# Designs tried in a protein design chat: miniprotein binders against a2bj90. Part 123

Target 1, 235 residues: a2bj90
Amino acid sequence: MSRSARRKTSALNTVLRVVEVFASIQGEGPFTGTYSVFVRLAGCNLRCPFCDTRYAWSLEAGKPLGVEELVEEIARYEPSLVVITGGEPLLQRHPLNSLVEGLESLGLRVQLETNGILPAPARDEQLWRVYHVVSPKDVPVRVPGAKLHPSWVDYARATGRAWFKFLVANEQHVREVAEYVAKLGIPRSRVYIMPLTPEKLDMKELLELHSRIASLAVKWRLNFSPRLHLLVQLP
Short names: E, the ipSAE of ESMFold2; O, the ipSAE of OpenDDE; V2, 0.75 times the mean of E and O plus 0.25 times the DockQ between their complexes.

## First folded at step 13 (miniprotein)

Design JX33
Fold by ESMFold2-Fast, scan of step 13:
Formats: structure tokens, sequence, C-alpha cells
Structure JX33 (fold): chain B 235 residues (1-235), chain A 83 residues (1-83)
């Protein structure tokens, strides 16, 4: 079978439910400030009360897109980073591995955002080779059903390609995060704390909350993640 | 002491930010989000009370805490009605 015919056959059988594809700046985590294309996949295995992307909770919120078509769409943006987010992207694990393979073949850097409930990638998955920002929802925000899969700690240690990003409001939350990561053996160098920002903060409130959480990051010797897109009013 | 009073003022300000967010969520019928933010406000108000010794200020915060708890109970009833 020719490569073109094989790719077309794969695209017809390998589809992702996609909510949206758009260019922006990565506002969070270790790649903050990077020109990125965001691919929001449909479906989520949590119902976080603070969720701002409730429109992506249902798998039916996503339109079926073939992997080849999606790779071509992403490539047209010429991004420095492809951010695959959702919902929970690992719910579409099998076609997601095919997407990652296509993106890597073009030399594109890929970051997955995941709640970490589903297992970390195995060595034989294409997902093993990409960056992962894991956002545990069991601590400190206590979302029901949100237990971090233990394989994520092993994956982070083995590859150096996972970081753990926690939403925090106050020092007590930071203390809970510090205890949590110490108990699990997650190095502080892999840990980000990020302000728990509700919708419709004015700029002064947003800056003050960022400043307070950043100060706690220094005090507790953790990394700080802003929500830069909120500060600069990008999607 | 002055550091405790400055910290308490920030905790009160943040509690009120989350209470405002809860009210906005409730207006949209997102009672689960409203309850979440009110529970954060409760934590912040309780922390502020631990830092403050002035009886008049403590009484005001205790009243705000009680009002917040009553609002949580009301929204829990509305959330149950949506199930």
Amino acid sequence: as target 1 above (235 residues)
Amino acid sequence: NPDDEDEAQWLLKLARIYQRAAEQAARRGDYDKAIFYLLLAVELLEEALELLSNPEIRKQIEQELQTTLERIEAYEKKLEEQK
C-alpha cells in the first residue's frame, strides 16, 4: 500500500473528537510564553466544580476529525508547541498516539495536559516521547474520583518529561501540596503551583493573587505557574 | 501583630473575591461551582479569625462566616433539585 493510501485509510479509521483548534500563547506551566496551537479534545472523566471548559465535558461536544487532517491543520499555524488538552485527552488514547506520531514526524514539540487519573504512557506508546503537564485534582481541590495514577510518578522520574501543576488559593493549600508531593516522591523541581483564579477578576485582583501565590512558591521552594493568557487577555 | 493583621486583610479580600465568584456562578445556575468557591471563602474566613484578636472585628467576620455557611446550605438544596 502506498504511504498516501495508508495515511488516508488510517485517517478514516483513526478519528479524534475535537472541540476546537486555535493559536495562542501557552499561559501555564513549564512552557509559559510559548507560541502554541491548542487542540481541545472532547470528553472528560471528571466534573471539576471550578472547570471553565464545561462545554468540552461531553464526547459529543467534539466533531470527528481524521488524524491526518488534524495534523495538516495544526502544521499550517507553524507553532513552536502543540498543546493537546480537553476534557481529558487520554480518554481518546489510541487515536491520540497516532496524532502524536504525525506531529513528531513534522518535528513539532507536543505537550499534553492531563488530570492524571488514567495511566501514564508505556514505553511503546508515541505518548512516551512527549511532554506531560499533570494536574492532580485530588489535592488540594478534592474533586470526587480524582485519584492520581501512581505510574505518573514513575514516568516523571524515568523520562524527565512530566511536571505536576496544582491549583492553590492560600498557604494551607501549598502546605497540602508540599506534603502530597513529598509522600509520593515527586521532586520539587517537577512541581508548579498556580493561582486558583475564578472568572471575571479585574486586573488588580488577578495581579495580586498571582503575586501572593508566587511569593508562596518562593517560600516553599516550588515552581510558580502564572495564568499568563488571563493577564494578557488571550484565549 | 502587624504581619498577622496584614495577612488577615488579604485573606478577607480573597474570601470576598471567591464569594463574588460564587454569586456569579449561582446566577447562571452553576450551584456546584458556587458551593466550591463559598467553601474556599469559609477556609479563608476561618484563617483570618485565627490571626485576629480584636473582638469587634472577629464578630463581623464570624457573622460573615455564618452568612456564607447559610448560603452554602441554600445552594446545596438547589443543586439537589437539579439532580
Scores: ipSAE 0.748, ipTM 0.894, lowest interface PAE 1.1, mean pLDDT 90

Design JX34
Fold by ESMFold2-Fast, scan of step 13:
Structure JX34 (fold): chain B 235 residues (1-235), chain A 83 residues (1-83)
Amino acid sequence: as target 1 above (235 residues)
Amino acid sequence: NPDDEDEAQWLLKLARIYQRAAEQAARRGDYDKAIFYLYLAVELLEEALELLSNPEIRKQIEQELLTTAERILAYKKKLEEQK
């Protein structure tokens, strides 16, 4: 990006509603084990019953932060990966594109976590260029209103920068996921199944559930996502 | 079939884990979360019944299903009271 383009971007007063910024290890999905900074944006378009971050549901839960200020804060952590999550981060789409541009200008790798209800990035968006982990909530967990936008499948095929991560409890859930992704034409190589962990599992229960879901991933030839941060007791 | 017995035992264990999680959520007033986990427990208990032929064990699971259904109805009433 030219200096003139960067000056124009930094001159724009764009604001994000941010709930929290913290360093941890990415515990889920294709970048599991990566030293990351998590940026949780406020606001969500779902009310998932199993949600552990209900404090982020309201846009008012977020503190207004300028994009330039947020980029500087993130950069101080020197992360290998910036994970933008929420709520639903695409609800703040316009300033989010500006944040991504700022982070890319520093050479930082960015991953967005989204429920996939809102459309996938268009080719002229900065978001087109970053990684996306899409967590559909229509199958198998059947959250009301949680229909995956079909553009995410096209985006995944066109870019190779989207993966689909599904919460599962048992083999029947895995079968439902396999049927769902086959109908939509999502390659199995882009699909992760992840254990549906309720709160306050002891370590033995947590390990056993991970083991059972991982075994199903092998059986059904899907990728497995742990919840590594829970296993190592990180946020 | 020993594979069916092993799978059934895991399904029952997982159902009870979700039932415990539902009780914990209910104690916090999170009745929507409690109801969600109890419906998962129902699905797991029903799946276990399909794998098991022993009449006494089946009767125990059927009773557990009835108790779980009654708990769902009770939590739905509590959720309405919060509105």
Scores: ipSAE 0.704, ipTM 0.882, lowest interface PAE 1.2, mean pLDDT 90

Design JX4
Fold by ESMFold2-Fast, scan of step 13:
Structure JX4 (fold): chain B 235 residues (1-235), chain A 83 residues (1-83)
Amino acid sequence: as target 1 above (235 residues)
Amino acid sequence: NPDDEDEAQWLIKLARIYQRAAEQAARRGDYDKAIFYLDLAVELLEEALELLSNPEIRKQIEQELQTTKERIEAYKKKLEEQK
């Protein structure tokens, strides 16, 4: 094969590096309780200390799958929601737009989980048309390099298709979140606080932490996200 | 103030949950995770001390805070050795 033929062939073979595909219940954010297929993409642009999916940090953790093959695999689950997560899915932005196009063509509802460092979708991207849960890591957890891209606030206001989900441990964290979202002009109706749950909590500890953070959400007039899959022991 | 004491007890309990998580992470060699959770524990114990008035309890928590800070320094040394 010539170099030109190989280049053209590579462009036609759109692939994603995929860590895992599995069915579960969405346990977090605005779609909590929805029967979902999770697609975990490989690669991440952060090294969050609290990360529970360190196995997905490297692109090499993902197996190359063609977009059409992946769409067919997802469709076999007949999900109410497709949750695309990672790593950081926007690192694979070009083939991700193709995946979203395929999924939307089948009438499937798509949600992206992102750290929000990379820019929000532009109007000409397929990603513009799907839901986004943005998890900023600059506040309150202060991960180095985790600055939220300002385009996510504009995207949320323009489309109503983005929410911002923050890990919190105590009231001081909630105060920091409230100040952060006020400064950026993020509407409170688009903000979720979620308990910062370490691994191996017993059920009583897990419930108590959820209860405490939920009470703070009421006090501060923010939305509350559980980690429902942890409470019901699903993946 | 009874409300302050109740809040302080929750902060202490949560600090200990994060300290346990830090120990679990350290056993796996995840010293960055261990340091992160111990930093949270320090923050929570310092908040609890602002609410506590009982001298005996304050002394116990001050000692636990010091021990936690020493563990952070030890784990920072371990993390640098992994480079």
Scores: ipSAE 0.704, ipTM 0.884, lowest interface PAE 1.2, mean pLDDT 90

Design JX5
Fold by ESMFold2-Fast, scan of step 13:
Structure JX5 (fold): chain B 235 residues (1-235), chain A 83 residues (1-83)
Amino acid sequence: as target 1 above (235 residues)
Amino acid sequence: NPDDEDEAQWLLKLAKIYQRAAEQAARRGDYDKAIFYLDLAVELLEEALELLSNPEIRKQIEQELQTTKERIEAYKKKLEEQK
């Protein structure tokens, strides 16, 4: 193999298309309240109607950044957690594994947010060793073409490093989630329900919706995810 | 049943919230988002009807359901026109 061919292969494994990098508080899921740096990767394999980050749907929305440069940028924030989100970050799987390797070498904790359509990490991937919050889009929100890859359930059982986070509006949605996770064999301890918040809620509406969904989580013995960043007005 | 009344009132309030979100999305030309939120509003209004026995209130909700379903069909036509 020539050096030019090796350089091209290395570049494919070391360049990510990145929409934005910013510090905030993780507002959702099992790490709610953690000081985090968010890395939004470009590209998505879904067109969810409720999507708040449509600007990230295209790969062209992302600026090409080298893994080493991105690791250095992230490290400058001294975060307690690195949240890799998108779009769908697993679309850039190869360079993403390289990013995770770089972040782990610095002792940084990494969490991916994924729609779970693409397969869960294999044991020989760097991604096997980090945390995953999987947001299925087949229930209750019924996005056409969205189906959870079955390997995510196996990954969750094998590693204890995956949780499943569902957007819900009412008790019928919670019932659908409960039936869905029971059918797939997902333990309730791995399940979060989160309020389906449309844009431009006033604070009273936002708090009331959170309160109602939290009460349903107690009733159905599921975990509750707030959208804390919305409540405290952070990005 | 006081619990059913409280639940129904919340469902009706949430339906209005999603209808408002749909209207805002439609103004931006996001008809897929508008349809999604109106579909949620329909589900919530239908659930509220199951909890309510007052004929006058039920009639008002049934009228709102009809209007919401008509808006969904109108937005579907606009979405197809964007293709």
Scores: ipSAE 0.644, ipTM 0.869, lowest interface PAE 1.5, mean pLDDT 90

Design JX6
Fold by ESMFold2-Fast, scan of step 13:
Structure JX6 (fold): chain B 235 residues (1-235), chain A 83 residues (1-83)
Amino acid sequence: as target 1 above (235 residues)
Amino acid sequence: NPDDEDEAQWLLKLALIYQRAAEQAARRGDYDKAIFYLDLAVELLEEALELLSNPEIRKQIEQELQTTKERIEAYKKKLEEQK
């Protein structure tokens, strides 16, 4: 079977459960400030107490969309970045690889956001070729069942396409993150700390929390991720 | 120590922010989220106590810590009722 025939066949029978597709600015991580289209996939393998997107926990929350249809919808936004998030996108790994293939064929840059419980991409997956922001939930927030899969560290070293983003409230959390990444051999250059922002903060509180965590990032020689969309009041 | 006092004041403010978030979550019936934020508030109040030596301020924080722990237990009972 030719490559083109394989791609056509894969796209025809591949379906994703999609909660929402929308344009915004990437507010977090290494691509902060980038005009992006967000694709929220349904289903999650965690029940994080602090989760803001509980509506995406069930696979049934997602509308079934064919990969070809979804690629066409995303392309209409003409984004600088496609952010695939969820739930946990890797729960839909097979159709997700087909989606990534379609997006890359159009020259679109793809970032996946994952909790890192499921294994990192293998070299023969389309997902091997895209950017990943891994958000471990075992440290410091200690969500039950949230152990980071060790293959993410190997993937980060092999590709330079993974970063690790941690939710933190205070300096003790940052210390725990620093110990955690040192034990796993994750370079500081690949680590982001991000303020743990509860809902309905006023702007002064939101700014102060950002400032405090940013100062800790400088002190501990880690990268800082804002939640920029909250500061500029975008989705 | 002025630096310890400034740090303690921030920890107390942050504890209040998370306590407020817990109340908001509880009003929605999200007791797991409420407990999570109150657990963070407990950690922050305990950290503030380590930085402060004034006995009157310490007593106020110890009282707030006890109230927060009682609130956690109340929300755990609510969460169990939802199961």
Scores: ipSAE 0.648, ipTM 0.867, lowest interface PAE 1.6, mean pLDDT 90

Design JX7
Fold by ESMFold2-Fast, scan of step 13:
Structure JX7 (fold): chain B 235 residues (1-235), chain A 83 residues (1-83)
Amino acid sequence: as target 1 above (235 residues)
Amino acid sequence: NPDDEDEAQWLLKLARIYMRAAEQAARRGDYDKAIFYLDLAVELLEEALELLSNPEIRKQIEQELQTTKERIEAYKKKLEEQK
């Protein structure tokens, strides 16, 4: 590929709508406790009633940033993990692949958080090579319009690079999750349950809810995700 | 059964946590969030009733359940008015 042709094709999909970039600790999922930089992309294809980041729902909420500029900003944090979240990051799939390419070229580990409505990565995408935490919203929280794309199960089985994280309030929700993942053939080792924490919990309430959901994870032989950042009061 | 009573007490506490969250959401005009949390509270109150045998406590929870369902309907009307 010539340099000129490569630069022209790169330029077509090298701008992302970014809401915020910040350093914190990954509080959730398989990489809990990891020093991370979070990149929140704008735009979402759902309107989850429990959503705490409603400010990111519109694509226009994001500032246009070039991929190269964003890679350089992320690299300055020297993170152990880059967490790309949103909204729904896969709405900006093409420039997102360019971002992932840039981050991987620096040896940075990348995790995408997605609602799983849009298809899983294809083998020729840079996104095929990174980690994905898929948060289905069809079960147990039953968000209108939310349906997990079936390709995510195939992707998880083929790559070992996807996990499924479910918000749960009680044992009935955990039962629904267990039935859902069994029906879809998702291995239990790839499943996390996480407490559904509303705003304004005091520390005692937050700890009790974490303890109760963790106990259910043990009982149902599923993995447990805390919301560690809430417990330690980080963003 | 002591285990059922302990579980019921936790379910009631959690239901009231979600009811508090719903009230806070409603105060901000987020009626979709308020309805979501009240629906969870209804589920939790119904689960608690399955574990409770004391008639006086059951009656109190049934009243709380009815009041919560009425609040859901009121918030649905508020949400419709916001379209």
Scores: ipSAE 0.690, ipTM 0.879, lowest interface PAE 1.3, mean pLDDT 89

Design JX8
Fold by ESMFold2-Fast, scan of step 13:
Structure JX8 (fold): chain B 235 residues (1-235), chain A 83 residues (1-83)
Amino acid sequence: as target 1 above (235 residues)
Amino acid sequence: NPDDEDEAQWLLKLARIYLRAAEQAARRGDYDKAIFYLDLAVELLEEALELLSNPEIRKQIEQELQTTKERIEAYKKKLEEQK
């Protein structure tokens, strides 16, 4: 077999462990309101106490899907944005780069959601070329083992393709975020604060939490991320 | 201090939301999640006490705070027993 044919066979047979694929509206971060397909990858390197997707923690929770098959499934939704989330998607880094290559070849925009523990993309990775929403878990929620990899700050400055999204409950958390991003040299224009919403809130409670955190974002001159899908009752 | 009263009322409401979330998590045996939300409730109750002057209200909140701290210790023990 030729080298080219061997490389194509390896790429097409690259496998991802996928928990779910579904269409919805991106409810969070810089692309809030965008018609998106969500791809939830299995496996996580954290055990966040507040995690709503504990079913994705184990790699075994995911069905093995070939990259080519997954690209075709995603394309059928005709999305404006492909959101790759998980668990922690960078745990499946090598097949993830192949997925991104396939999606970009179709002209699809890709956003990765990551906890930022693993290093940011290198220039020779397909992942270098897509958008990243980094959700640090070391501040203010202080999850054990959740130290942000410093390469994410360099990546954000170099590319303008990373934003940092922080879960907050109160003003003290916002203060901690402001100090954290200042110390790391993260531009405030790349910082989002988002309400820490526990499960089974009624709509009035959800709206009040959103309103309160949004007011703090204005006060502290940070961007606000809603959880819009919760407010409009989408997955 | 109307601003302090409004702020305190919000902090108490939010604390009670997290207390309810902790109870729901504990009923499922998710003691790590319950402890996390109880810790948030403690922070919020302590912040509310800094803004409140009424002795009767303060006493009620101090009792809520003490009960919450006791629940955290009980759930830490249950979490260890699950190992």
Scores: ipSAE 0.662, ipTM 0.864, lowest interface PAE 1.4, mean pLDDT 90

Design JX9
Fold by ESMFold2-Fast, scan of step 13:
Structure JX9 (fold): chain B 235 residues (1-235), chain A 83 residues (1-83)
Amino acid sequence: as target 1 above (235 residues)
Amino acid sequence: NPDDEDEAQWLLKLARIYQRAAAQAARRGDYDKAIFYLDLAVELLEEALELLSNPEIRKQIEQELQTTKERIEAYKKKLEEQK
C-alpha cells in the first residue's frame, strides 16, 4: 500500500469523542484575534470549580467521529487556526495524533489547549510539531489533582512551541505565578496572565477587570491574554 | 495614600463581583463553584484591609470577611449533602 493510502486507512480506523465544532475568533493566548475553528473533545481529568463546560467532563458526552470525517468538517471552514480543546484533549492522545497528521497534511496550523497534567509530546508524535497553550491549574487557582507535568518545561525549551497561561484575580496571584515560573525555569516571554472572569459580568466590569490584569502584566513583565471573545460577545 | 485607597476600592468592588458570582452559582446548586468564588472574595477583602488604615472602614470589612467565611462553611455543608 502507498504511504498516503496507509495513512488514510489508519485515520479511518481512528475515532475521537467530540462535543462540538464551531468557528469563532481565538480570544486568548499568543494567537488572540485569529479566525479559528474550535474542536472540543470530551473527557477531562480535572473537576475545576470554575469550569463552564461541565457538559464535556465525561467521555460519553462526545459523539464518536472518524478522524477523516472531522478533518473534512474542519477544512470546510477554511480556518487560519484549528484550536483543539476540551475537556482535556490528551486523554484521547492516540486518535488526536492522527487528527493532527490529517490537519497538517492540509497545511492547517494547529493549537492544543491542555491542563498540562499529562506528559508533553515525544519527538515521534505528530503532536510534537504543533503549538501548545498549557494552562496549569496547580497555581494560583489550586485545583485538586492539578500538577503540571515537568516534561512541559523541557518541551517548551526544546521546541519554542509551548506557552503557559495562568488565570489570575489579583496581584498576589501574579506574584505566585512569577515565583512558580521562576522556580520551574519557564522564561517570562512564554508566560501569559489572564483575568479570572466569572459568568455574566457587564461590559464595564469585564473591561475594568481586563484593564487591571493588563496593568499587572506590565508591572510584572509578563504577557497579557485577554478573553477577547467575551469582550466582542462571541462563543 | 490616595493610590492605596483607589486600589482598595477596586479590590472591594472585585470581591463583591465574585460574591455575586458565588450567589448565582449557589442558586444553581453549584456549591463547589460558589465556594471557589467566595475564597477569592476573602483573598481580595484581606488584601484591601492591608491597604486601609481607617478603623471604621476596617471594622466594616472585617465583618464582611466574617460573613463571607460563614457563607463558605454553609456552602461546604450543602456540597456534602449533595454527595
Scores: ipSAE 0.646, ipTM 0.867, lowest interface PAE 1.3, mean pLDDT 89

Design LA1 (at its last look DockQ between E and O 0.74; V2 from the best seeds 0.71)
Fold by ESMFold2-Fast, scan of step 13:
Structure LA1 (fold): chain B 235 residues (1-235), chain A 105 residues (1-105)
Amino acid sequence: as target 1 above (235 residues)
Amino acid sequence: SPEELLKEAERVIEEIDETLEKVWELVAKALEAERRGNLKEAERYQREALELMRKAAELARRALELAKKIGHEELAEKIKELAREIREYIELIERLIEIIRKARK
């Protein structure tokens, strides 16, 4: 292969469309409370009615950034965790693997947030080696086109590096989640329920919702994810 | 009858949902082909995904006409929203094809 042809093919794995990069505290999931840098990738394959990041839906919402430049920008924050989110990050799968390789080479811990429609990582991907929080949109209220790829359950069992996080508003939603994960054979230890927060709640309403969903997590023997950033008023 | 038209609209909406699932399966295959350096195969899968997404748009138009014939305003509004979402998905796949085509040049 010529150098010119090699450069052409490498362009596919060297550029990401990035909406924003910012430091905050991870407010959700198994790493709640961790000082993190959030990398929001552009483009999404779902239109969730409860989506808080509609501005990231289009690929054009993202600025093209080189993987090397992005790794350097992330490293300047000296984070305990890099959270790669979106949109749907796996739509930019090839350059995402290159980003993960660069971050891992610096000893940085990486967590990917995904809707799980696209397959889980294969063993030969850099993505195989990082943490994944999968947010299925099959349940409790189905989003059209949303189907959890079955490989995510296999990946979770094989690696112990995937968890499944569900937005819930009430006990009926929790029941539907419990039935869904039982049917798929997802261990309860890998399942988080998280409050589905309406557009704006005052602090009292937000705390009451958190308390109610946390109580349901205890009752149903599932893990609870807060939305800590909302409680402490961080991005 | 209105009852038969409603059942047909529900079947079409179910077919749209199934079609969207198949589109994302093709996009997954395209992304895997891209990762393995097979850009010709990646473009082929993305073009198949685009064709199926355009079929989803046609199904949404059919479902909307059925909802209008029934006079079911709530269903019609829901289908209009789905049709808008499908148009955005078409744009997404077109951009993914453009990225592959430019890399192949």
Scores: ipSAE 0.833, ipTM 0.915, lowest interface PAE 0.7, mean pLDDT 90
Fold by OpenDDE base, look of step 14:
Structure LA1 (fold): chain B 235 residues (1-235), chain A 105 residues (1-105)
Amino acid sequence: as target 1 above (235 residues)
Amino acid sequence: SPEELLKEAERVIEEIDETLEKVWELVAKALEAERRGNLKEAERYQREALELMRKAAELARRALELAKKIGHEELAEKIKELAREIREYIELIERLIEIIRKARK
């Protein structure tokens, strides 16, 4: 590669489109309860009807931020975890690797949220080192164009740093998840089921739904993810 | 028959879904090409993705015409939403192409 080609690729790798940066508690998945800084990246390759962050779907919803500036901003919160989320963070894969490198250099733990459509990290990517929570959108509720990339199963097996989180509303959904993960060879210990919450649930209904889905998790021998942030009224 | 037209509309919707899967495979290939520093190849894959999205938009128009012909309002609204999503995906891919083009200059 010419010196010029390396410089031009460097510019692409230094700017992220960011919707928001905020501190909260991780409410979902294996890191539930962790004091976290959330970095919500702009742009998504899906339009899930149940998405609670529709404002992040467009790349134009994000502001361009330098990776170095973003690392400094995140570090000021002294987080126990940095959660990279958004629409789909892996649409910004290159500058995201640079961000991860910066955060890891400070000793910060990083967790990515992804829909699993785009390939898992390669061994030479900085993203290989971080934790991933993959939320497939092909089961039990299928979103058009959604398909879990097979490399995520391989990555999970190779690294132990991936978990799969599925949105479920009832026992039929839990059955479909159990069949799906069995077919793909995903260990149940890496599978979380999480309540699919309609927008208009009151706290009583939300707690009842959590109770039902948690009971199904026990019955089907799967892990349960709460939506803790909704239960404790945090972002 | 209305039943045949409904089945045709459903087949067209399935073809859109399959087309979208191929689009995201091309976007993945583009990202991998960028990783390798081959921005020309990356731009090619994104352009192929954009072409498939345009095909998906035509399929959505056809499906909507079929739904209207049979008077299936619910199906028509579902297809209108899908057509909106396809437009937004076109915009997304156009922006991804723009990012690559700026880096190539």
Scores: ipSAE 0.793, ipTM 0.898, lowest interface PAE 0.6, mean pLDDT 93
Fold by ESMFold2, look of step 15:
Structure LA1 (fold): chain B 235 residues (1-235), chain A 105 residues (1-105)
Amino acid sequence: as target 1 above (235 residues)
Amino acid sequence: SPEELLKEAERVIEEIDETLEKVWELVAKALEAERRGNLKEAERYQREALELMRKAAELARRALELAKKIGHEELAEKIKELAREIREYIELIERLIEIIRKARK
């Protein structure tokens, strides 16, 4: 900010299209259980059949919000983690880097959730220092247009700040994920399998599904991710 | 024959998928140009992405026509959904172009 104090304001640099900001716990992946503020950005480059946040697909679902104002709002929650999600957050890459800069200046830890179609951060981006949970959508069930950008594997190896998370329903899916990650050279220590939860599960069914997928994770020597927020009924 | 029409529809659907991948590659280039401050280049890549997405829409119409000739109801519904998704992607790219154009003024 100080380096560009006299620059004119640009929407590309200082405005994000934001669907919602709310506090909850991170229910998935390596930061499961962490008190978090979620920032859901509008716009998505996929239309996954199993998406549970379809309301964020359209860029028009988001309201324009200044990055500086957003940083202030987030800070008031005193989060242990800021989770940037969406839609696909990397569609708003330029102002997103500005948001990350503001959050980092306050010492806030940031995690990005992405489908990995757009490239991993470059070394000169503020996003370079953020943690990333990448959810490829070309396996086990291919979503049209999905293709994991190869830079994510390189980024994960270079930085240790990326993990790969896959929704699975059964062992056939787990086998397909295992083959995929082996082909790409993704270490098993960076891979999570997570239950693909149909919208209509009761708590007993949800627990049974968690048990099945967790058992498969052990069998296949992969990390297991719960859907913890569903188990404890948080947003 | 229905079997030949089905194979052709599947080829068209695969071409749509490949086209979508290329669209997102162009969008990635546009976002990098945007980050570098080269808004003219960013807009050019997004307009190329838009043109390619419109090609995907045309392919979807062709695939739907084939599915209807076969009388394959399940396939036709799948293609209708894909066509709807493509229209939403066109809207997305149009909005991204609008944002770039406003920043250029």
Scores: ipSAE 0.888, ipTM 0.944, lowest interface PAE 0.5, mean pLDDT 91
ESMFold2, look of step 14: ipSAE 0.882; ipTM 0.941
ESMFold2 (binder alone), look of step 14: mean pLDDT 87; pTM 0.868
ESMFold2 (binder alone), look of step 15: mean pLDDT 87; pTM 0.864
OpenDDE base, look of step 15: ipSAE 0.502; ipTM 0.781

